# Miniprotein binders against q9h3h3: the designs that were tried, part 1

All scores and structures are predictions.

Target 1, 235 residues: q9h3h3
Amino acid sequence: EDGFTAEHLAAEAMAADMDPWLVFDARTTPATELDAWLAKYPPSQVTRYGDPGSPNSEPVGWIAVYGQGYSPNSGDVQGLQAAWEALQTSGRPITPGTLRQLAITHHVLSGKWLMHLAPGFKLDHAWAGIARAVVEGQLQVAKVSPRAKEGGRQVICVYTDDFTDRLGVLEADSAIRAAGIKCLLTYKPDVYTYLGIYRANRWHLCPTLYESRFQLGGSARGSRVLDRANNVELT
Positions, changes and structure headers below are counted from each chain's first letter, unless a header gives other numbers.
F, E and O stand for the ipSAE by ESMFold2-Fast, ESMFold2 and OpenDDE, each averaged over both directions (binder to target, target to binder). V2 = 0.75 x the mean of E and O + 0.25 x the DockQ between their complexes.
[cut] marks letters that were taken out.

## First folded at step 3 (miniprotein)

Design B40
Fold by OpenDDE base, second read of step 4:
Structure B40 (fold): chain B 235 residues (1-235), chain A 100 residues (1-100)
Amino acid sequence: as target 1 above (235 residues)
Amino acid sequence: SLKDELRRLLEEIVELAEEALRAIKEGNLDLAKELIRRAIEIAERIIKELDDEEIKKRAELALYLLKFALRAIEAGDPKKAELILRWVIKLVRLLIEELK
């Protein structure tokens, strides 16, 4: 069941990536229009399949904001998947190090901070803060999942260009905290997404590399970041 | 039995998807599109005969992905279609196991 769940989640994620996105692109749209766009498409009201009464009549995979410095680079995802299939067939041990090496080899280096929030004002407020940070150039790109028909938590993803760059990952955490986000954050490389490595995967791999917990009165960053693989605090 | 028939049809989807992958790799995009269209037709039939809502939801996802694979080829992105078809194969194989 666990293997099936991981593959199903991967397939759903892929389907969402293939559906139309609602995008605010700061490269082409004035920042002054952001507030109107946020009001038009609050994540808590945008529905995955365009339910009656929603702001969207058609399916929406993601709501996204692109910053001025955003440059999409996905690397060789096809090569990555072929190598992953070959690795599985080989029967060689699969470790976080193996996945890191695959990512580097195929230049699939993007990663994201993840936050899960219930639909409602808190989600929409959090998203607005993130979207502003992206438009202001503090973050490069972010997306939020639309509301599912069955309900449940929505996810905000804040991307970094390189999950192997610890400083870049930490800077993004700081920017998220500066935007007023206080919830738990987990960092997941996109390579894990592309390979269908989710929670309860058959290889018992932790799908998240880092965890960020908000801290009152602590370091200038306002969070503690834990490297889960090494069980070491980075902050 | 109905389950046996459904499994046979699901196996046919896997075969068609695998053949479509081969066709894409060989540069025969027209054949790939035809194979995917056939798989879509079979998937639509299966979904109508499924009573289990969870299995039906999974089959619907497979159908949705097949349609995306077709669109990807039509849009001139055969590599994306390959990626999608690999996931379709995985999902459908899981469905076959659930219907055993």
Scores: ipSAE 0.429, ipTM 0.790, lowest interface PAE 1.1, mean pLDDT 90

Design C8
Fold by OpenDDE base, second read of step 4:
Structure C8 (fold): chain B 235 residues (1-235), chain A 96 residues (1-96)
Amino acid sequence: as target 1 above (235 residues)
Amino acid sequence: DPLEELLKKIEELARKALEAIERGDKDEVKKLLEEAIELLEKLLELVTDPELRKKALYVLWKLFRAILALEEGNLEEVKKILEEILEEIKELIKEL
């Protein structure tokens, strides 16, 4: 049991966000340079702390690709946190609906599809597919975690602007599947991250709103998307 | 300011840890890092500003990395991380 408390994981996540990022920005860099950039910085070889022989000499928190339409908007995270503290103090019931309303009120609407892959060719190929989809405008923004020393799974995050826009969430799933990705996807709103709502939280809230499973055969989407809150298939 | 006092204590611990590394006293280094973590956790309980909290969490992770590097016997990495911590704490104190 790697005894890293929830605080250790939060600290690690924050450190990754604060450390330098390797970014391909399609707004400023020609799409024709993407393949060279992907070859230079394959996520399976980019190391979190710039290990000797890695493509990076300095620490890298994330490898990211920004699409032409990417506009960073985090909303009122401070107001969200204050409202969340007040809600906890009130002793009122906390539900997924409550969190949705908090997110809407404070405009903290971003969310992401997550996939976990072992380091290696499959990860690099998946990342290349996602990066291309971002540069081609099928997706807005994505990031991948660098390789850790322990060789654990790396995560690819594909963002959507609004977790309350079911259509946009489903369109992103379709674009990920079109990029050739067949693994399990889970969708998480960023509001859950900002509020420290992880697995096994005291409120019994599931931080995963949607799951996407690849389906071989006939449906145009190539996936089944489950709404976990309602236990309903959306596709 | 209680936050500044905590940060100054953590800075002192980090400096003492660097001195302990030079003496080859790994046990003292570990003890000082653990104490620094405890103080930083107390700081995090007092910090209400989201940006300050982020920076404090970043320092916390560096302290954990320093412990890991110490356990691996990589004293040069521990030194590097502690120097980074001192710089980050100095910046945090200026922002208070």
Scores: ipSAE 0.222, ipTM 0.665, lowest interface PAE 1.6, mean pLDDT 88

## First folded at step 5 (miniprotein)

Design N23
Fold by ESMFold2, look of step 6:
Structure N23 (fold): chain B 235 residues (1-235), chain A 100 residues (1-100)
Amino acid sequence: as target 1 above (235 residues)
Amino acid sequence: SLKDELRELLEEIVELAEEALEAIKEGNLDLAKELIRRAIEIAERIIEELDDEEIKKRAELALYLLKMALRAIEAGDPKKAELILRWVIKLVRLLIEELK
């Protein structure tokens, strides 16, 4: 059974997805306008519900940047959710392998690198670097949560098309690091998000597929990326 | 008891949300909006009376979702309202179970 925390977080995520987003869309907006937009809407100052004195007067669910090649494709989320219900009723074991196969079967293949940062200059600077990487074509789509009323860490999500494509996931990690980001990154396939599977779930599933740590040295400067499901270094 | 009275008000929200969901499925959007407005009024009253901050946060999310569902119907998107109402029902039922 899912706890109250897991269902509450899933509902908050759904509400944010459905509220208006602040979007810089490189497909329709000149790249020269990006820096002004970033200065107007720093994620540490954009509020979730449109608090007085913030840049936004209405609720904002997410702040997002779409790259030139952005093509929305959620896959068969409805079929995925139906198959998930059937799997739970079937008595068959629920494992990371069965979730992977469900995601593949229903073409729900996207995933995201996540970073959690406190509100302030470091968050705004990290977001600006990511947004520039998206507009320049090194990344496809990114979003950042707005500031909550009571504060707390915010999240930057950098999306990739296919969590099973390790080279694509590693290239996104490299682009994030090239933007000057040194914090811990974790990667979560969207299948877990659409099914509302939080880390403290009853099946003991680990929604974090990859972990990236910034490292100096070696033969080239870069990340050390670990596949947490198999305890295998990818880099 | 006060706990039993709170539970009964939460059950009324669930009933109103379930009836609103059925009204939407039948295309009776005026009825759905009225039922949601009644659920909002009850939720606002409950939140004024709550002392527990964690429970209050859960009730406030349910209230926000009820308002989102109403706006979705008013904007001509009743399918969005259906999805939102299913989440309201789930969240409020979990809160009712917490109060047993």
Scores: ipSAE 0.615, ipTM 0.877, lowest interface PAE 1.2, mean pLDDT 88
Fold by OpenDDE base, look of step 8:
Structure N23 (fold): chain B 235 residues (1-235), chain A 100 residues (1-100)
Amino acid sequence: as target 1 above (235 residues)
Amino acid sequence: SLKDELRELLEEIVELAEEALEAIKEGNLDLAKELIRRAIEIAERIIEELDDEEIKKRAELALYLLKMALRAIEAGDPKKAELILRWVIKLVRLLIEELK
């Protein structure tokens, strides 16, 4: 992927973040309504731009579920971006450690487990499992991308408050696995998203800190988690 | 050439977006809206003339963002519009480079 592709993807992501969201908020909506909401807005049928015949007539950036304990904390994203620009101009080496320090300094610590699934029953079922886990308090917040016009894979994002808290990251992995998810998971800090660090970036930074692979009969966690930066298994 | 003309029109979008950013900073939201509207019109014309599907897709995103910026101003969120316009400028400049 060239630099143009990376910027295009970043702009699409921004547009999706700024468009209206379909949200189930467990803080204000009874858990008993979740099943009806899931049936009304299955991710495989909700379209990004509100195509005719879709459950949504208007553009939808994301479908999201907020848990009872969810508190939005975005940190100082503007300060982060300014510091990032200054760092690039300085010519100083940019490492994962540099990004970690920037994130800490600006309190941009959120991260997410990502899973990519084709539109259809498997996606909708996976989303339902995650949504239930959020409403039940096992996870804090999750979102799923709507269906694109061209099709392709949709992404479910399950958030953690602090990508530097290894235990919290691992606990979320366990909860995702307990929800019945067996696909490959990758963990990406939000700081990497805000700074436009994608695959094949010019700094050769891996945008994924962790990978989780489902494991039958192995650890009590039901997964093997790899620290990609250090190439060390954490479980 | 058509390619040259398209690049010139894209440059005009960049200029309009930059002027719109300045207008927002100055608190002249009416001017900003007008500038964005002009940029939208140009973008729509460009899209009709693009044959490359990938370039067209990127131009469509720029158009979508311009419309979003306009809506942001109309909704009373000029800061959101500024952020969007910066991205428009970035994307359109990349398009210009692709059309060289």
Scores: ipSAE 0.638, ipTM 0.896, lowest interface PAE 0.7, mean pLDDT 91

Design U10
Fold by ESMFold2-Fast, scan of step 5:
Structure U10 (fold): chain B 235 residues (1-235), chain A 85 residues (1-85)
Amino acid sequence: as target 1 above (235 residues)
Amino acid sequence: DREELIRRFEELVREAEELLRRAEEALKRGDLETAEELIRAALWKLIKAAFIAEELGDPELLRRVEELVRRAERLLEEVERLKRE
C-alpha cells in the first residue's frame, strides 16, 4: 500500500485475478482431503510467479477455499462504474453513506475481512484455521495471496456476501476468532476495491468499514469491533 | 479426551523432529529439493500440534511448538540461501 497509486494496486489485483488459482472447492471435494491440500500448498512458500523449488512452477494469483454453500455474485459492476462517474461529476459529497447506496443500487454487496501477516508459520497456521472454518461451514469463502518475489506481507481475505448485513459481518468476525485468529482484522467492501478506494485515496475516506481487535477475556466473540464510518463500538 | 490429545501432540512433535533431522541430512548432501519438502512436512505437523496446544490451553506445549518452528524456519532460510548460490 505504501507508495502505490490506485491504478497500480488495481493493476496488481487484476493480474492476480487473471492468473491461475489454487482452489480447494468443498462443493466437489470431500473435507477429508483438506489437510493434504493445505500441506501441499502453504501460502508462505507458494510463489507468485513460480519457482522450481517451491510448491508451484507456474504463476499463482490466489490460493482459495470455497465452502459448500458458496455462490459467487459480483453484482452490476458496469452500472456501478457508470454511477460512480456520475456521482463524481454531480458535486455531491463522496462519503461512506453515498458509496453504500451506490453499492446497494447495483447489487455490489460482497465484502471481506482482511488480515496481513508476514510470510512464515503464523501465516500458514492462520490460513489453515480459516480454511478449516470454511470447509466446516462457519465461513463462506476465503483466499490468501501467494508470496511475492520482493517479499512483504501476505493477505488473507475472508468474504461475506453482504457488507450491509452487519450481523453477518460480525458473525464472520466471530468465526475467525473461533478459528484461533488473534491479529488485527479490517473489513473492506468490494465496492471500495472496484472504485479504487485504497489507503491514500483522493476523498480521504477510510478504506475499511470495520476494525476487529482480539480481546482476552472479553466478549463471547473474543474481540472488540469498531464501526469506523460511524465511530461506534459494536462489541 | 485430554490424555488422548496429549498423546497426539507428542506424536506430531516426534514426527516433526524426525522430519527436521532428515532435512538437515538432506542439506548436508546438497539435496535442496528433498530438504525443502521435509521442512514443509515438518511445518505442517507443527501447525496441527499448535491447534492441539491451543485447544488444551497449555502455554508450555505452545512454546515447544514455537521452538521447533524456529528451527524449521532457520533450515528453510538456509535452503533459500543455498539456492541463490
Scores: ipSAE 0.356, ipTM 0.786, lowest interface PAE 3.8, mean pLDDT 87

## First folded at step 9 (miniprotein)

Design UC3
Fold by ESMFold2-Fast, scan of step 11:
Structure UC3 (fold): chain B 235 residues (1-235), chain A 85 residues (1-85)
Amino acid sequence: as target 1 above (235 residues)
Amino acid sequence: DREELIRRFEELVREAEELLRRAEEALKRGDLETAEELIREALWKLIKAAFIAEELGDPELLRRVEELVRRAERLLEEVYRLKRE
């Protein structure tokens, strides 16, 4: 556990979302400027709370790239939270199916592929590949965490519009692999994030819906994707 | 075109090596801001070189990039150590 609780993790996530973001927005910025932006803000060097020795003197919550077709839609988060409180009070079982239904009813459908990497060249290389894929239109939007004060791994999040659309989730996985990413990927619906459900939760729910493992061998490059909730191979 | 990729790779590596040499000189002068900028530029060129090496599928080219990355990371760590003192 390392002394982190679900409540502590939720507070950190809220603080990051509220602090300023460094954004490359391909809807308004020419793609030719991406290389200079990536060189200026490598995630291994951008510090969470600012540092004289880093590219930023002020706090940065996230480093993000928005694709040309990116159109954010969070759904009805307030309605989701109200329904969640009602569900907890009702005494009904809290299961993956129940959460999926709440997400559908309130149109909170987005989700993300997550990858965790140590600060350094491999993180910066992976982020550059993902950012290019976003700007070229192969992915819609992505963000990466800045370097924490105490160190530790950083996370790259690659978003999809609809976690119930298996083909869309798998298409994003393929684009991530095509960008040269070889590490373990896990997929989490944003509904779990909005409700504060992390790995250690009182309902014993697995927050990871899909898992992707890189396959290396012969002339084939690709991945195996597992549906964690149903224990079913998707590829 | 394989020949074009190899030429571009060698160009990026040579540019990175020169930037790291200049960064070492800046460090010796105590010019930490210049040293950091040169190291960041070198690391960016090495990321581009790594993409080309992966496309070519040549393990030797990847190892050359990794060696220069380790050198750049050691220099950058020294810059940050001195800046915080």
Scores: ipSAE 0.006, ipTM 0.511, lowest interface PAE 9.6, mean pLDDT 84

Design WC10
Fold by ESMFold2, look of step 10:
Structure WC10 (fold): chain B 235 residues (1-235), chain A 85 residues (1-85)
Amino acid sequence: as target 1 above (235 residues)
Amino acid sequence: DREELIRRFERLVRRAEELLRRAEEALKRGDLETAEELIIYALMQLKLAAWIAEELGDPELLRRVEELVRRAERLLEEVERLKRE
């Protein structure tokens, strides 16, 4: 059921956002403390609800690292949501272009590169690399989901401040790769998240704007970044 | 904003230069895998810098990128030569 899956995804996302986060904030915490913090809270061991034997005794919604220059600005989310409701009742077509324009109009411009990894050393190592890149100033802010009781892949989100700034999005991809990340990356603007628009939505919108594939060997070394909206390779 | 593009260009070039320095150090210690990775990361930065230089229409900025690309290619050739030994 459409309503069933969309409603459950929104409720789960809201619950995680409202629970406590484990945050390393480079703006207030010396960089020399990062390695100890990473060792204390590996994402493969931090549990969503504080299971016995985990490093956390209370629920954790997200594990996050804020860079020295991180300055939060979600934009006019309330105005965005109101305009979205009005659009749905207006009879106008809902297209990727109309969502882009809503995001621009309301200054809800942030987005994120996503990677999905199984729990274990590979996840913890990838997260450590991303966290160091954030503290060193190559990336602005990142978060990783904690371990769910039932297992499954976890997600690392690496944010950028403006999805319409293609260069900035590509700079973030390059910094992620320089941190040693070789897996598939997908990029989702936050406007889709704030409006509760996921892959299986009734408007058939695709929230993934870019895909990045990395290859170290062969003739096409480096990132190959595909613009999904225009079906054109950027790199 | 032209000034913002110049600042981005300089940041990308600085990152590429640092990556190439680290690649040279890795090469000196015989860590050919690390050297190769760092060179590839540098070339990714330089590709973005070249796009900015083209957008700005500034031949001197493009020449600076081309110089660093040649340095990166020389290092990559050395790494590949050593891997065959």
Scores: ipSAE 0.642, ipTM 0.877, lowest interface PAE 1.4, mean pLDDT 88
Fold by OpenDDE base, look of step 12:
Structure WC10 (fold): chain B 235 residues (1-235), chain A 85 residues (1-85)
Amino acid sequence: as target 1 above (235 residues)
Amino acid sequence: DREELIRRFERLVRRAEELLRRAEEALKRGDLETAEELIIYALMQLKLAAWIAEELGDPELLRRVEELVRRAERLLEEVERLKRE
C-alpha cells in the first residue's frame, strides 16, 4: 500500500469512528447472547452506509466487542499532539524512541493487531472467533470495519492496552492465533495514528512495530513475531 | 510487578492445559488436524509462560511449564505418527 492509500484508509477509519457503532458489551450483555448478535450482524453483511437489505439501515462506523475488563483510556491525546508539534518545530531528530517517549509521557499507550480479510464467510468466522475470545476475557476489545460499497477488504482490530508491554502484545498475538486466525498480523500503536504517521512519512518511521506470521506445518510451527524496528524475531 | 507476572503465567498455563485437553479429545475422535492445531496453540502459550518463569527466576514455575511442554510434544508425536498411517 502506497502512502496515499494508507492516508486514505486512515481518514476513512477516523470518519468511521464518528459514525454509530454496533457494539456487543460483555459488561452489560450476557455472553449467551453473543451468538445471536453475531448472527444478526455478520461483518460481511453489515454495510458502511446502511444499504438496502443490509442488517443495518443506518450508517455503521465499526462493529465492536467489549470484554469484561475493557476500560477506555485514550490518555492525553491533545497534549501528545501539542508536544509533537513542538518537537517538529525544534528540528530535533525524530525516532521510534522519540515517539515511544511521547506516548509514555502522555499515557497514549494503546495499540492494535490488524488483519485484513476479504468479505465473506472467512471474515465472519474470524470475527466470531475474536468476539468469543473477547467475551471469554482472552482479549480486551476488538472491532471490525463494515462492508464497503466497493467490496474491499475489511479490517479486524484487536487492541492491547500498552504497546510498550511486549509480553502483552505477544499474549494478544497468541490469543488471536488460538481463535483460529492464521493470516498476517501487523501491530500498530495508536500514537502513530494520532500523530498522522502513516506509511511513507517524511521521517521514514515505520508505523508497524510488529509483524506476526503463522504456520502450522514445517520446521517453524506457530506464530513468528518480528520486531520491525530492530528486525529481530521475538518468538 | 511480580504479582502481575504470576497472574499472567497462571492464565497462560491454564489456557495451555485446556488446549491440551481439547487436543486429547480431538485425538480420541480421530480429528488429527484439530489436535495438531490445538497443540500448537498450547505450545505458544507455554513459550510465553516459560519466558515469564525465566524472568521471575522461579524454577518451580519453569518446571511446570516444561512438564506441559513435554506433554504437548508427546501428543504432537502421536498426531504425526497417526498422520503417517
Scores: ipSAE 0.670, ipTM 0.881, lowest interface PAE 0.7, mean pLDDT 92

